# Designs tried in a protein design chat: VHH binders against HTH-type transcriptional repressor CarH (carH). Part 9

Target 1, 299 residues: HTH-type transcriptional repressor CarH (carH), of Myxococcus xanthus (q50900)
Amino acid sequence: MAERTYRINIAAELAGVRVELIRAWERRYGVLTPRRTPAGYRAYTDRDVAVLKQLKRLTDEGVAISEAAKLLPQLMEGLEAEVAGRGASQDARPHAETWRESMLAATQAYDQPRVSDVLDEVLAALPPLKAFDEVLAPLLCDVGERWESGTLTVAQEHLVSQMVRARLVSLLHAAPLGRHRHGVLACFPEEEHEMGLLGAALRLRHLGVRVTLLGQRVPAEDLGRAVLALRPDFVGLSTVASRSAEDFEDTLTRLRQALPRGLPVWVGGAAARSHQAVCERLAVHVFQGEEDWDRLAGT

## First folded at step 1 (VHH)

Design e06 (framework vhh_5j56_2)
Fold by ESMFold2-Fast, scan of step 1:
Structure e06 (fold): chain B 299 residues (1-299), chain A 127 residues (1-127)
Amino acid sequence: as target 1 above (299 residues)
Amino acid sequence: QVQLVESGGGLVQPGGSLRLSCVASGFTFSRYSGYAIGWFRQAPGKEREGLSSISSSGRGSTSYSDSVKGRFTISRDNAKNTVYLQMNSLKPEDTAVYYCAAGYESWYTGSAEYDYWGQGTQVTVSS
C-alpha cells in the first residue's frame, strides 16, 4: 500500500551519490525536499533516487550542479510521469501517434469536444515539454502539411491550432517566472506562425528564463518601445513563412535598427536558416538547436 | 558543428536491395527538436532530386517523392544517431550519388531548409 522509502545512506548507494553530496545539493540548491518519517528521519522515495541519478549523470557529463538544478522541475515532471506509469502496461495508454491521429480525425469531423478531451489527456499524461515535442508540435506539422495538400480546410486548421494555442498559453502562465535572465519573444512583423515561438517560450521558462511573450505581428517600432521599457537580456524572433532574400534583409534590418545596438538578437524558424548569411551580416544569432538553449539561458 | 557521413552504397543488380546509412555528429535525434534529415540523389547531367525525409520529432514524420514511394523506406535509430534509407526493387534509373542532408524543420509548416550536406555515396544499379 505505502510507497517504498529509503534512508539517506541507502538512497546514496542506489543513486551512486555520496551522502555528503546529497546533503550539499539539498542545502545549497533545494534539489530535494524529502518527507520526514514519524521518527524524524529523511525518507527518500524511488522518485527521489531517480532524480539523484539524473543529477549525477549531468554533473558527471560536465554540467554544473547549479545548471542541473535549473532543469530539476522538468526532470521531476518527467520522472513522476514515469513513476506513475510503472506497473501499468505501456499498451494501456495511448501512444503519441494514437493521440495525434485521434485529434486529426476529430478535427476533420469538426468534433471540438473530442479534440479538447484528447488535448487534456495528453497534457495529463506527459510533462509539458514532452507533450509539446512528441504530440503537439508533430500534430501542428501534420495539420500544416494536410492544409497545404488540401486535405484540411483553413477552418479545420484554425480549429485545432486555436485549441493547441490555448493549452500552451495556459502552460506558460502556470510556469514560475525566472529570476536571473529575461527574454522578450516575438514573431517577425508579418509572421502568423506562432507555435514554434510558444514552444521556445515554454522551454526557456523551464530553463529558468523569465519570458515576456509578445506573440505574432509585432511591428519593429513597437518591439523597440517594449524592449526599452522591459530591458531584457535578449530578444528572440520567430520567422517561418518563406520570404525573398530582399524582403528578409529589409525586415531584419528594420528590427535590428529598432533595438539597442548591444542587445543580443536571436532568430529561429525555417526562414532564418534559409537566410543565415543575412543574419550573420546584421549581427543576429540563428537558432541551430539543442546547444543554443544553454546559450539563451546564460550557461 | 553538424556533420553527416553516408555509407552503404555500391553495385547492385536490378531488382536488388541496398541500405544506406547516414551518421550524424554535432546533434542527436533524441534531443534535437526541429531538425529533419533528407535523402537526395544526383545523377550525371541531372538536377539534384529530393527522395525522402524524416523529422527528429517524436513521431518521426516521413515523406517520399513519387519516384520512390513504395520502394524506399526511411527510418532512424536514435541510439546510433543514424538515419537509414532502405532501397528495394532497384532500377537502373536509381543509379546516382546519394546525399544525406540535415536542416531545421518548421513544426507548423513541415518545411525543412537543408543547411548541412554529406559527401555522398555512389549507388550503381547494373547487371
Scores: ipSAE 0.000, ipTM 0.154, lowest interface PAE 13.3, mean pLDDT 77

Design e07 (framework vhh_5j56_2)
Fold by ESMFold2-Fast, scan of step 1:
Structure e07 (fold): chain B 299 residues (1-299), chain A 126 residues (1-126)
Amino acid sequence: as target 1 above (299 residues)
Amino acid sequence: QVQLVESGGGLVQPGGSLRLSCVASGFTFSRYSGYAIGWFRQAPGKEREGLSSISSSGRGSTSYSDSVKGRFTISRDNAKNTVYLQMNSLKPEDTAVYYCAKEPYYSWGTSDFDYWGQGTQVTVSS
């Protein structure tokens, strides 16, 4: 099929409109009727993104949203022209798989300049979240797998992982800080898998959430001290490495006790799903999927 | 278009067994090595519960929720683009719609790879 669709967070990024505002505009003014995927997630077309861009432009110029919504029918031809132009340019770009294969080959050859060139090309061609989901995360997963199976060396894995990480951190810090909602993100103590946490941080930043990223290997006591100083609206924790139920409960109990009572704590990653009952007993939210991004971003 | 399709559900007596299948189309499971496919279930009026996951990695790292550990076994067949859930010693409490998904939480919920199947009904009753 020729028609592309985007999830709400990507549509928000492309249009420069926060997710909560898109939902409000949909609910109160009926300006969008996004399609639903078979799984029930919102699917925004290029036309929907163009509508959001026009509404943002008008509201930025001082037009009330109710009046901006009324102007959409008379802007339809200009909107269709924008959609057509955008579709043509994006369809001309190389497939995500081609970039992944190029970077993997360069990594195998220890060709750091080539990895850098392809990374720059990817980030110039795709919005940050799309670059992460379609190219960078799949690449890092493939590299990790090949390292585990012995087809890539530790040096090759470190080469590409460090370069990708540096670009992701740069993207994270390039976005303006959010003013009204703040999350502190960290891995579980002793957890070294931070790619998912970086992806979460990037997504939250694009949803307008201020993020303090603490990263890997943060002890519970140190997280508690940081939270007391920063006073965030929530804490997000990543846990990927497999753990026994008893070890998971011990660690999460120490984390819960180190954090202020009533502060929302969210846990994502494969290990959190394996121990949902423990999370429920300790009043900790388990990240369930796409819909939970709105809960983290708040309204 | 990426799709996940569950099958293998049905009616079974307590203590019985079923094997569920999750077939991936629009992508190859081995192409996305390092990602996980998870099994989830949802009974009427209850929240979705994670049961088991398997990575696409060489040996297939697996995890199980405490409610099914020792009774359920997850496995994969990369040549068939299929993930299986072997369910043994079934209980009436296992009655639910079973779903497979590319685990959004494996990398803390990647957006474009957060795919859910339509589900397959499992009913455990006498």
Scores: ipSAE 0.018, ipTM 0.404, lowest interface PAE 4.5, mean pLDDT 77

Design e08 (framework vhh_5j56_2)
Fold by ESMFold2-Fast, scan of step 1:
Structure e08 (fold): chain B 299 residues (1-299), chain A 125 residues (1-125)
Amino acid sequence: as target 1 above (299 residues)
Amino acid sequence: QVQLVESGGGLVQPGGSLRLSCVASGFTLDDYSSYAIGWFRQAPGKEREGLSSISGSGTGSTSYSDSVKGRFTISRDNAKNTVYLQMNSLKPEDTAVYYCAAEWDYGSEDYYDYWGQGTQVTVSS
């Protein structure tokens, strides 16, 4: 069954917010992620209208829109919890650990339809950032560890990783493209683990950051060329695969030299945390966790 | 999914011409009048430069930077879901990677939601 949607002018009327203000909120602060029709028009759900009403209430109470926008994940969680509570009590199933266990079991059984069904259930039940943080990222970490230890085959890892990747890319296409601050995100040269980078892109877009996502296998020279073209406020690099200190330093030195000297460079992932001293020597920031999202977003 | 694909770049001599194409997928140019598609370029060591844009109506809604005004012409073919940049009287200074970008829904001004991968244009003797 199709969910009811509204064009922006009707959503504006229902929420009591001018069309121009809704557009400004989306452009400058990355609030909302309205669906798009095949014709490219924004399609606002009843949930989106409720979010607009809450943002209006907060701004009417004197809360700046930039501050209200930071509360959007909490507002989305509240709305999702309210909707989920209608007709269904606090069901013990599904929940984060159950979804992860179910997908892992399905992956081990090569049951692609079951992995797909559980992924769809997760994304229907949780807002995008919560789905990533509580289910998808922990699943991918567990799968990666089992693959490295040899308890999961390459084929099993590929099956679940490709399905998760497809959903994350879909969420990124639906996410608002922020306007206030601009970051370029890429993996280290020869780095193939991009799920963390996709998650970072999703979070930054919801924080109002415009993200140019270059993905995996980007050579240092090409990254430098793109940065000169795009003039971002920062560069974010992902590095997960284990590397020697010498190899890490050589690669990061080449990357630093390819980028403008005054441009902030951030590196995240397990390999970056393993080589923090090298990052400090090369004037590169290491992503440590939750507080760094606000630093990257310039908030 | 919305995607833009550029083509038509290459090597050309000063004074020559090239026509770049930007094919849109995931939406059709006939279906809505609120998009804007723009052409941008970036040369090594320089900032990204906006060159031209065309709004969904097309008629009387084109714009050009002073560096290309009179030499470049933006147009659209809705039947082919394609936007073109006709580049005439090319100069060595026009050497750059050329990008098309789309503002989806109400497509206005300098904010663009989707970008193509770029196409290289080299003007040399």
Scores: ipSAE 0.000, ipTM 0.135, lowest interface PAE 14.4, mean pLDDT 76

Design e09 (framework vhh_5j56_2)
Fold by ESMFold2-Fast, scan of step 1:
Structure e09 (fold): chain B 299 residues (1-299), chain A 127 residues (1-127)
Amino acid sequence: as target 1 above (299 residues)
Amino acid sequence: QVQLVESGGGLVQPGGSLRLSCVASGFTLDDYSSYAIGWFRQAPGKEREGLSSISGSGTGSTSYSDSVKGRFTISRDNAKNTVYLQMNSLKPEDTAVYYCAAEPYDSWDTYYEYDYWGQGTQVTVSS
């Protein structure tokens, strides 16, 4: 099993327990059976770190280590339920950042198996929207920024983005379809950045909106034909890549003209925010934040 | 229009603590907030350094720079529309102007940048 592991010094930092004390607890009370790397080093899993945190909490509260060890199976059962569900986010704070850092380091090293393992760990530990909001979207932002600054190559950016995309598409297909409102979502005709669109689709389906996702490279006329057939309550468009005000206005004008008069059109992404005045002139809504999710969902 | 106002800075001795506040207006901070809030600092003659951030879902995904991990804690109070930075075990090297910044945290766009900045609050750690 390719599970995320830590050396003893990192496990000690994460758990707040001295290395010497971890060794003593392992030797005298058998509370941990850490795996070994091929090189023979102790490898502590996230579950092992959680065990250490619980033992520290109990001993700090005055419980003798021998008694704490007896309570461990019941506590770990409760902790595993919390990790699988609702309470994970509060205790996952350091873990969310370490997941991001681990995936970034693995991406720099072209270590595809490690990126895959950490992604699977994130999706097992957090509900889909939390995984996206707290780990995957911040990671993609970091990767994009480092690529723009020259710290990451195009190949490294593509490696992690493709792996994240595959998981997001899988999550979207698993999400409930929704029934009370219907939105058609697509990228601008020449836009290739689709991760934000996928995230928006996942969010809207969570809110009970039926989403038809058309994705990248949809010509304006084809979007118009799809809309006539589907008759959605709104169209949502994603535009990220920088472009001139003139080119943006030309493209948005063609899109507006291809769609039925009076159909609400929403645009999200960096390029939409850069050209808000154009959007306003063309009676197109720019996605600005939290209140707009409820507006799109018909609340 | 988004506005951010920092407060809580001042003079403190090494080993002391301060809690900075960042009051937001023009957007709502709640369990589904679409704004990420970050804390930054800048000392004279140095570049601006990112310290900590909190995103808008649930308790918020938090991150910390290595220089402040274990000493600083970011949190939010949705009822007061305020983000806090609790600073413990302060060192002379923590002397700087501290800024909070906000950006729309939006799943439509994976390439975001901090768009809204406060005016800053001075923190001085000296004997």
Scores: ipSAE 0.000, ipTM 0.204, lowest interface PAE 11.9, mean pLDDT 76

Design e10 (framework vhh_5j56_2)
Fold by ESMFold2-Fast, scan of step 1:
Structure e10 (fold): chain B 299 residues (1-299), chain A 128 residues (1-128)
Amino acid sequence: as target 1 above (299 residues)
Amino acid sequence: QVQLVESGGGLVQPGGSLRLSCVASGFTLDDYSSYAIGWFRQAPGKEREGLSSISGSGTGSTSYSDSVKGRFTISRDNAKNTVYLQMNSLKPEDTAVYYCATDYSEFWGDSYEGMDVWGQGTQVTVSS
């Protein structure tokens, strides 16, 4: 008991490292693997945050992340001393965590006006990407966890998710319209999970990419017609719902064939990760994390 | 094809033990930087409850809910691509369908997390 932990967005804020970079370091280099909650969500300790700060410092000084990772065993005693030195202070909750807790309590009470008020407060207080990274995405994650554990009913999940979706769409329309590079973003055919796609659209707009967002449940033939008319620089596809390798390959093959040969196609989401070999065979890029945002933005 | 398959459920007397297995296929447990596997349960008329998770390299880092801490033990065998839940000192209130689930996925947008792949479940009945 008594060891405080942070969700990934709070750890990112404390360490001065973007969430996408933390996940990339974990996936590609194994530089730190945080503890998990009983429901499997990442839980970063004060020690983990100190490690992230150290890795950020080294990489900012020009040390490659692979080399910085090799130095961790040598640095662990110093980092433990640093963490221990912070010791006895009372844990003051960040505003982001307070907002999320208020919205969860209001959702459980079916208090839609309160959820709306807190969302408006968040969007007045934070820039769009910070609102998404620090409040909206962690809220959606927490809502998903509580729905999976049965703590939230379907009605409560729908209430908060619909309100968050409306705000994300509003933020997307308020984001700068890119002019140099153009991407078309859609979910896989029959895919209904669109929050990740909305987040990707918001990220790309702020990187200066013009985004045409087609949303959920776009058939391959319709995507092909849209792409012929819009002539984008790339297509980004989201696929989250679990599916068999055969179904995934059949769907992705139809998508690849509906699109111009040589047009870059990127796929992200749970099902893409699970079927990476199929993506490779079909010359489709799987989204791997922070560095791929720059590739999508054409930088 | 990513799939999780549970086994090892059954009928047991109060105070008894069972070991559940969760076999992963379509992906490997060798890449610990990418995912965790957790055990969940749901009894009729009750909410789904997260019980335990395992992540990391070697034997893995583990987490337990208060309701099962000290009685249940999660472990992994990467060579067999299997995660186990050893359940000791079983009580009638442990009666439920037990599921394994994994966050083996990259949600479009690295800020997202959650269990995305679920098994079919295995029934555990503690009675007499």
Scores: ipSAE 0.014, ipTM 0.534, lowest interface PAE 7.0, mean pLDDT 78

Design e11 (framework vhh_5j56_2)
Fold by ESMFold2-Fast, scan of step 1:
Formats: structure tokens, C-alpha cells, sequence
Structure e11 (fold): chain B 299 residues (1-299), chain A 126 residues (1-126)
């Protein structure tokens, strides 16, 4: 009889792969040929979902999608030991500059389809953390530098930064939620720098933490109400923009008072490191680096 | 507590070389807080001029102003939390106070140099 099929959103949920990534893999690497319903929807079989799960596993382990696609026949035959011995043997860094240069040129030309295509290519080729660290964060830095030098206008900067942000947010929302540990992440109330917070969210999801991302401009009282409803294991706050010790202490005091006593609060970013004594006095943790990811993840 | 401290300035003859160092304390250059470290200079009566920047700990994506390209080289040693500016073929016109600065992101992807060192004087005199 008729084989069970799923629409792309359900296949994405079952496989733990976001919809945009499935489309990119399908289009660029031909890893799937999903059927079409009479209404024209993609119809994914259980085998298609299994293929997506294997591609996700390999790319999460650091294998580039182009290499993962080549390994599918062996993987489907149960050659797990051979696959596990393979990693991305190529350093992605030489390609990172090429992708950034292509996106900068396309941005200057207002070629939104080209920017979109290169972004999809990056996210298909690299696991989320590597894409963020090696391509997307450096791209945003380059864009800001070109804007300061006058080679990019405000409109061009907005175009590319909004497209990058949309991809990062899509990565976070499409991933399955962790079940063992839960963190709520937000910026300080007046903080506009959110790219570090997005990177932190990606890292924590990679470590199996359920992340509720509230983003920018969350008032202390509203954060307090959200925390009472969500009952997270910790709150992570990002603060990057320079501020006086007095302003920092006032803001952090309001945040600490809005949150349940005994709930761990972590603050990260340049401003937090500038005001470590204030953080210590208010019984909040300052994010110092690699070791603290394990503490936040409970591992 | 967060500081950038420049060193290596001094008096040098035209055609000479100097290596400036920028040491960070209270943070690391590999954190999400800092996406680039830049070198700037300011001569008396002139606006501050950007010279070079280095971003990321991997490829070390670098940029240079036309006035110094081919003569100056920026590099980083993340283990020492230090950024260097190697200055070769120095000219009298390179006389200035040299600053290092750490760059942070803002909402629209724009970067801002939020943290600045105190500067180190470089004098190129015949």
C-alpha cells in the first residue's frame, strides 16, 4: 500500500534539521528527491527522514555537507565505524574569505538573491557553530568596517545584516529543544549587540541545552515574569556596549532583583568583564570562556 | 579592569622599523565580545586615522589603509593575548601617537571601537 510521507516541516522536526537547510541540501547536493503530492507539496518518506538524520549527524560531527553526501551509500549500508573515522579533512577557512568577499560584492550591487544563495551555501557546507564563527560573525565585522570606511551605505549594511540575522534565528528555531537543562538568554535592557548572544544560543543548543532566546530590549520586570513561567535552570545576559560602573551596577541590580533568589545568573560580553567586581558583589557569574560552557550545559 | 596597553614606540630614523605591541588584560581576543582589534594613529592637528585591523583567531582576516599597505603588517598571538603592528620603511609622515582599540558589534552588524589604549608615541626623524 501507499507509503507514509511527511511534509517538509514535519520531516525537519523528525530529522532535527531546519527547513531551509533541507532545501539547500536538496538543491545543491541532490541528497534527496522527495515526491510531490497532487497539491505540489514535497513528500518525504521515512527513508528520506533517515537520510536527513545521517547528514545532520555527520555535519554536527564536523563533516562538510558535500563530503557527507558522498558518504550516504556507505552509511545506509551500516558502515558506521568508517564514517565515524572521517571528519572534515579540509580547513574551511580558505573558503570562508571567498564566501565573505562574494557576499560583500553582492551587497554593494544590491544583489539580494546572490547574498541569499551564498548564505544558503555556507549553512549547507558548515555546521551551525562553525558557520557562525568562521563566516557569519567575520562577515558582520567586515560589513561594519566597510560601512565605517564609506564603501557600504547604511542601506547596504542593513540589507546583509538582516539577511544574516534571519538565517541565525532560523537555525535556532528549527533545532529540536533539549530536555535535560533550560536556559533563558537575553540582552541587557538597552543593549543592541545581539550577535554574541546568538552565538551563545547556538553553542548551548549544540551542547543539548534547551534555549529560550528573548533577544534585545527585554525590561527587567518582563524577564522576571518570563522566568517565573518558564522555570529555567539559569539566565544568561549579554552586555557588550561600554557603560559607566554606576549605570552597569544600577541595571544589573534591577535585573538581579527581578529574578528569583538562588537562580544562577550569568553575564557575558565586554561590559561584564569590565565590571567584574560589580558582578561578584551582586552574586552573578561572569562568563570567562570555554570552561563555562560546560557549567551552563550541566556537563 | 579591561585594558589595552600599547608599547614599542620611540624615536627611529627614516627607513627604520618598529614593532608595536598591544596587550589585553581583563578579556581575551578570542571571545564573542571582540570581533576585531585595530591600530589607529593621530598626528598633531589631524583627525585620527585607521591603519589596520585583524579579526578572528583563524585566518586572521586583515585590512590595511592605502597609506601603510605593503609597509605595515598586523598579527596576533592569542596565547599571549597580544596584537602586533610591524612597521617597516618608516617615513617622517608616520610620526604620530599610535593607538590600539577593540571592536564590538552592534544590532545592524556595524562595529564600534569601544575600548581604546592610552597610545604610544612614534617619532620618525632624520
Amino acid sequence: as target 1 above (299 residues)
Amino acid sequence: QVQLVESGGGLVQPGGSLRLSCVASGFTFSSYDYYAIGWFRQAPGKEREGLSSISGSGTGSTSYSDSVKGRFTISRDNAKNTVYLQMNSLKPEDTAVYYCAARTYIYEGRTQYDYWGQGTQVTVSS
Scores: ipSAE 0.011, ipTM 0.355, lowest interface PAE 9.2, mean pLDDT 77

Design e12 (framework vhh_5j56_2)
Fold by ESMFold2-Fast, scan of step 1:
Structure e12 (fold): chain B 299 residues (1-299), chain A 127 residues (1-127)
Amino acid sequence: as target 1 above (299 residues)
Amino acid sequence: QVQLVESGGGLVQPGGSLRLSCVASGFTFSSYDYYAIGWFRQAPGKEREGLSSISGSGTGSTSYSDSVKGRFTISRDNAKNTVYLQMNSLKPEDTAVYYCAAHPLYYRSGEQDYDYWGQGTQVTVSS
């Protein structure tokens, strides 16, 4: 059966024991033998975390660690049922905040190796869609907000965004190739916010859709030419930056006219949701949420 | 078909050195692939032990278990789709079958485990 595991720093936070102390307990007293991945990472199970919590409780009560270690077999006899109950409902969202905070602090310090290490931890701990939804997209939103407010510099924003983008592109290349349905994805012609489009591409690939990703700054006429050559089943467009209703309608009208009349066109992002009536009048679908993924994938 | 093939094992005296190779086929281990390639070993009567890994990410980050840190070095040649393990200062305790394994970094440990394993190569450290 699939079993959740944690890196030592996450296990330390869950158990309330600092990383240094866990390593000392393992090295000197043999109190716990976690699984080791080839990466050299200690992989702690829910059972291992429960053990660490019991050792902390005993040592907080004044029991020496050497004595606590001797009591472990008796304690573990009762913990297996408890751990099984806890494992059934847990998700990774509590850890997501810690990873995001660590990457923000490292970014502010220009500590590229630390950002890289935390990104590797995230991607080892979570499947790609959850890594994007629960850690990477919230991080990028936070970074963008802090950059706009002046609490992060352009250099800091570029540092973390470049590293996250590279990882997302790699995940997209590793995603299953779709065979039965084909979508062309692009940003609105003047839209620079690409990460949401990358996330959409990743999700569609995992739903079995072949994705041609054109990215940022694709003029309407060039999109039209690409679509005529590729003959996709749909076009997906991303628009995030705020626009007036007039500018939005003018841009979307030009896009609709550049594309074949019978081709489904989907638009996602904050600006699309702000101008839903315009989209409806132009026979363009607005991406609203989870139910629409199956419609895009043809499932 | 995804396959990993180890080579380079053999007999060495204590204090000696060996270089193991792991050739991947059926997938590309490149700077853009999100696969961790790791080395494991298993001695008779003992559980499998993780030793080292190298990622396919842009930085090519490496990790080592405490038992081999400072003695073993992992490296890669993406053009040859090959990962190496340079083993120095070998001890009798290093005697084991050595395995190469590939793991998608985006899956958490315990959900997908290591998807692809080689058949192993024997390393014997003896006088």
Scores: ipSAE 0.000, ipTM 0.106, lowest interface PAE 18.1, mean pLDDT 75

Design e13 (framework vhh_5j56_2)
Fold by ESMFold2-Fast, scan of step 1:
Structure e13 (fold): chain B 299 residues (1-299), chain A 127 residues (1-127)
Amino acid sequence: as target 1 above (299 residues)
Amino acid sequence: QVQLVESGGGLVQPGGSLRLSCVASGFTFSSYDYYAIGWFRQAPGKEREGLSSISGSGTGSTSYSDSVKGRFTISRDNAKNTVYLQMNSLKPEDTAVYYCAAKLTYSPWTRGQYDYWGQGTQVTVSS
């Protein structure tokens, strides 16, 4: 696809900004640096025109041009993400590493605005599942490993995790609810690690499953009451934190007994895989791989 | 005690229709007490063939074998504790004893295995 360009008079007409203002904004505030043709003329792209439109909108709303210019990097990120989202997602893979490194560095510096800006760019540039798989899950894994090694503090881990969580929850609320099959997702009682559960919810929504997300620290009795009211096709449970075989069996037994005997129960996470024999005895599926997504979705 | 009782069989012309009923006792459809109810058939000298199932959970997800897909429809009436099999466009090869079966407890290790069976109802498709 050849990028279309315009001379300044056409860019001015398309953006609704006079030529003199465009020149002044470029000279005084550096708001854009258009390409130059071999003949030395300014060549404005559709992206440049969109930038000019946004600057005009802000100044028309009473924002001074100097302040509007400070907002330009954020506006540019949004525009680039929009372009990338239109079939260019595969070409964005090299940026995934840069986004992860930028967010990690910002996290170490307690630079919340920077983490927020990069996260916004990621979620605008990539479809939700790719954003999770290629950027957010690897970032959370890296942050977890650095926290374990002592190179990141608990506060730094919480900072980035809370921001990622908020965005994933927003994506889930924006997703279509689904109608043909229904799953209830929750963490084990006393379990606080929910990012894997959020990722599972997002993937199931993508597969057309209606998801009711109950989240962290759901007692067995409360889950049982919710299931009787909601009547889902299955329950999915996440368990990550290490626990003894006795504690795991006691907890899973209470969960199985609190749920209707005919209801399929799936358990995922590191602790479930560590205690597969208990899951087998209690007639509970252990999530083992990608093929299980189709089974949960009923395909 | 769990019991399943089939009814609605009989003689029908090719291209005709029948509705089979399966009344369940010993568990209730309203209480979420079962994993699935399935319809099976067995013709003389042949293995028992699975035809259709309906889940006891949530939406009542349904499944059908390729031989009956598009011709047979399974449904349930929770208030009557009854599962139905609506059979349309019947063929001579549909002649068999039809059974309903129930699986009350979900288990990943007994997938496709049913625990309780009815006595069967004869369906004969002939001119």
Scores: ipSAE 0.097, ipTM 0.612, lowest interface PAE 6.1, mean pLDDT 82

Design e14 (framework vhh_5j56_2)
Fold by ESMFold2-Fast, scan of step 1:
Structure e14 (fold): chain B 299 residues (1-299), chain A 126 residues (1-126)
Amino acid sequence: as target 1 above (299 residues)
Amino acid sequence: QVQLVESGGGLVQPGGSLRLSCVASGFTFSSYDYYAIGWFRQAPGKEREGLSSISGSGTGSTSYSDSVKGRFTISRDNAKNTVYLQMNSLKPEDTAVYYCATESRFYTGWKSMDYWGQGTQVTVSS
């Protein structure tokens, strides 16, 4: 199947970058290596156009092109890993299942060195977003279910969860801090489940978004004060634990009231989906799909 | 690879009942890849709405949106690799295309449904 390509003038229109600037970036910073047609013309892929859009966004926000080019490989790796994951990578799935099974068995045996070794193997073998989606998040969900059903003890659950969390936080801190768009991420005030929030932070960082991660148990009034000081482009909230419609509406109303009226508020997690009508009434966006990552990133 | 096929839609009068089925192939319901299967609907000119989900492991935990709680019941038959949505006390507002979708284990946070069925039409009208 042939990949769709564009000539430089069309790529320029799609990316909002003038032709002369594209040529300068290619020549001086090596940020693009477009394919060549048999006739010798430059052929820009959809990926190349996405690269140009990211460079434009960073430079428009005051990042020097040399610094933008430095950030680009990590941002594009994140996007490419996401596309590969969405394409249902059948190659990674057998290994992912085996790694998860190995870590569960090691956890049951309190074999911390084995859990550590498998985590290191996973992170060496897979890009960060793919490691999270195919191994780490599924493992944590399964561990949580087994703990709730009584097949894992609290100590076993804590052992593996703490080790996974430490690795995920390290991945997050390794990602460059963005400058073109800023999001503040927090859990609902009484929410302790932070895995999804950490995953969202990791994805947004790889999309070039600056993320201020506030984490668990942030009261509405404290979130409001943080937002006033940071002036982000949006707020993302995570809510997983089951709650009544009344409790959900009361909490979300307090959160909405603590934030500026025109500031976009996004809510993700199982509880948000269960109370979607409440979110709509309060002018809060519910995270629904892949398109929403681009909306949050401004791309 | 994952495939989901919905069936059981049709025309029903207000106050009536329908039972929708979602048959999964390419994976086992209690596999490591998927936390839950959920039911969604989309009416003309409206956004997609989540209705209910059921977990693939553990106690079979269920959830329901406020619009259908008390009227709809989700269940599963693991031997048949099938999930059902029992719909009672149907209203004209329930008219929509109904979809089943897999909820990956990542959905404890911020992930969309990974795989969708083709949908089945439910029309509530006299």
Scores: ipSAE 0.013, ipTM 0.375, lowest interface PAE 8.0, mean pLDDT 78

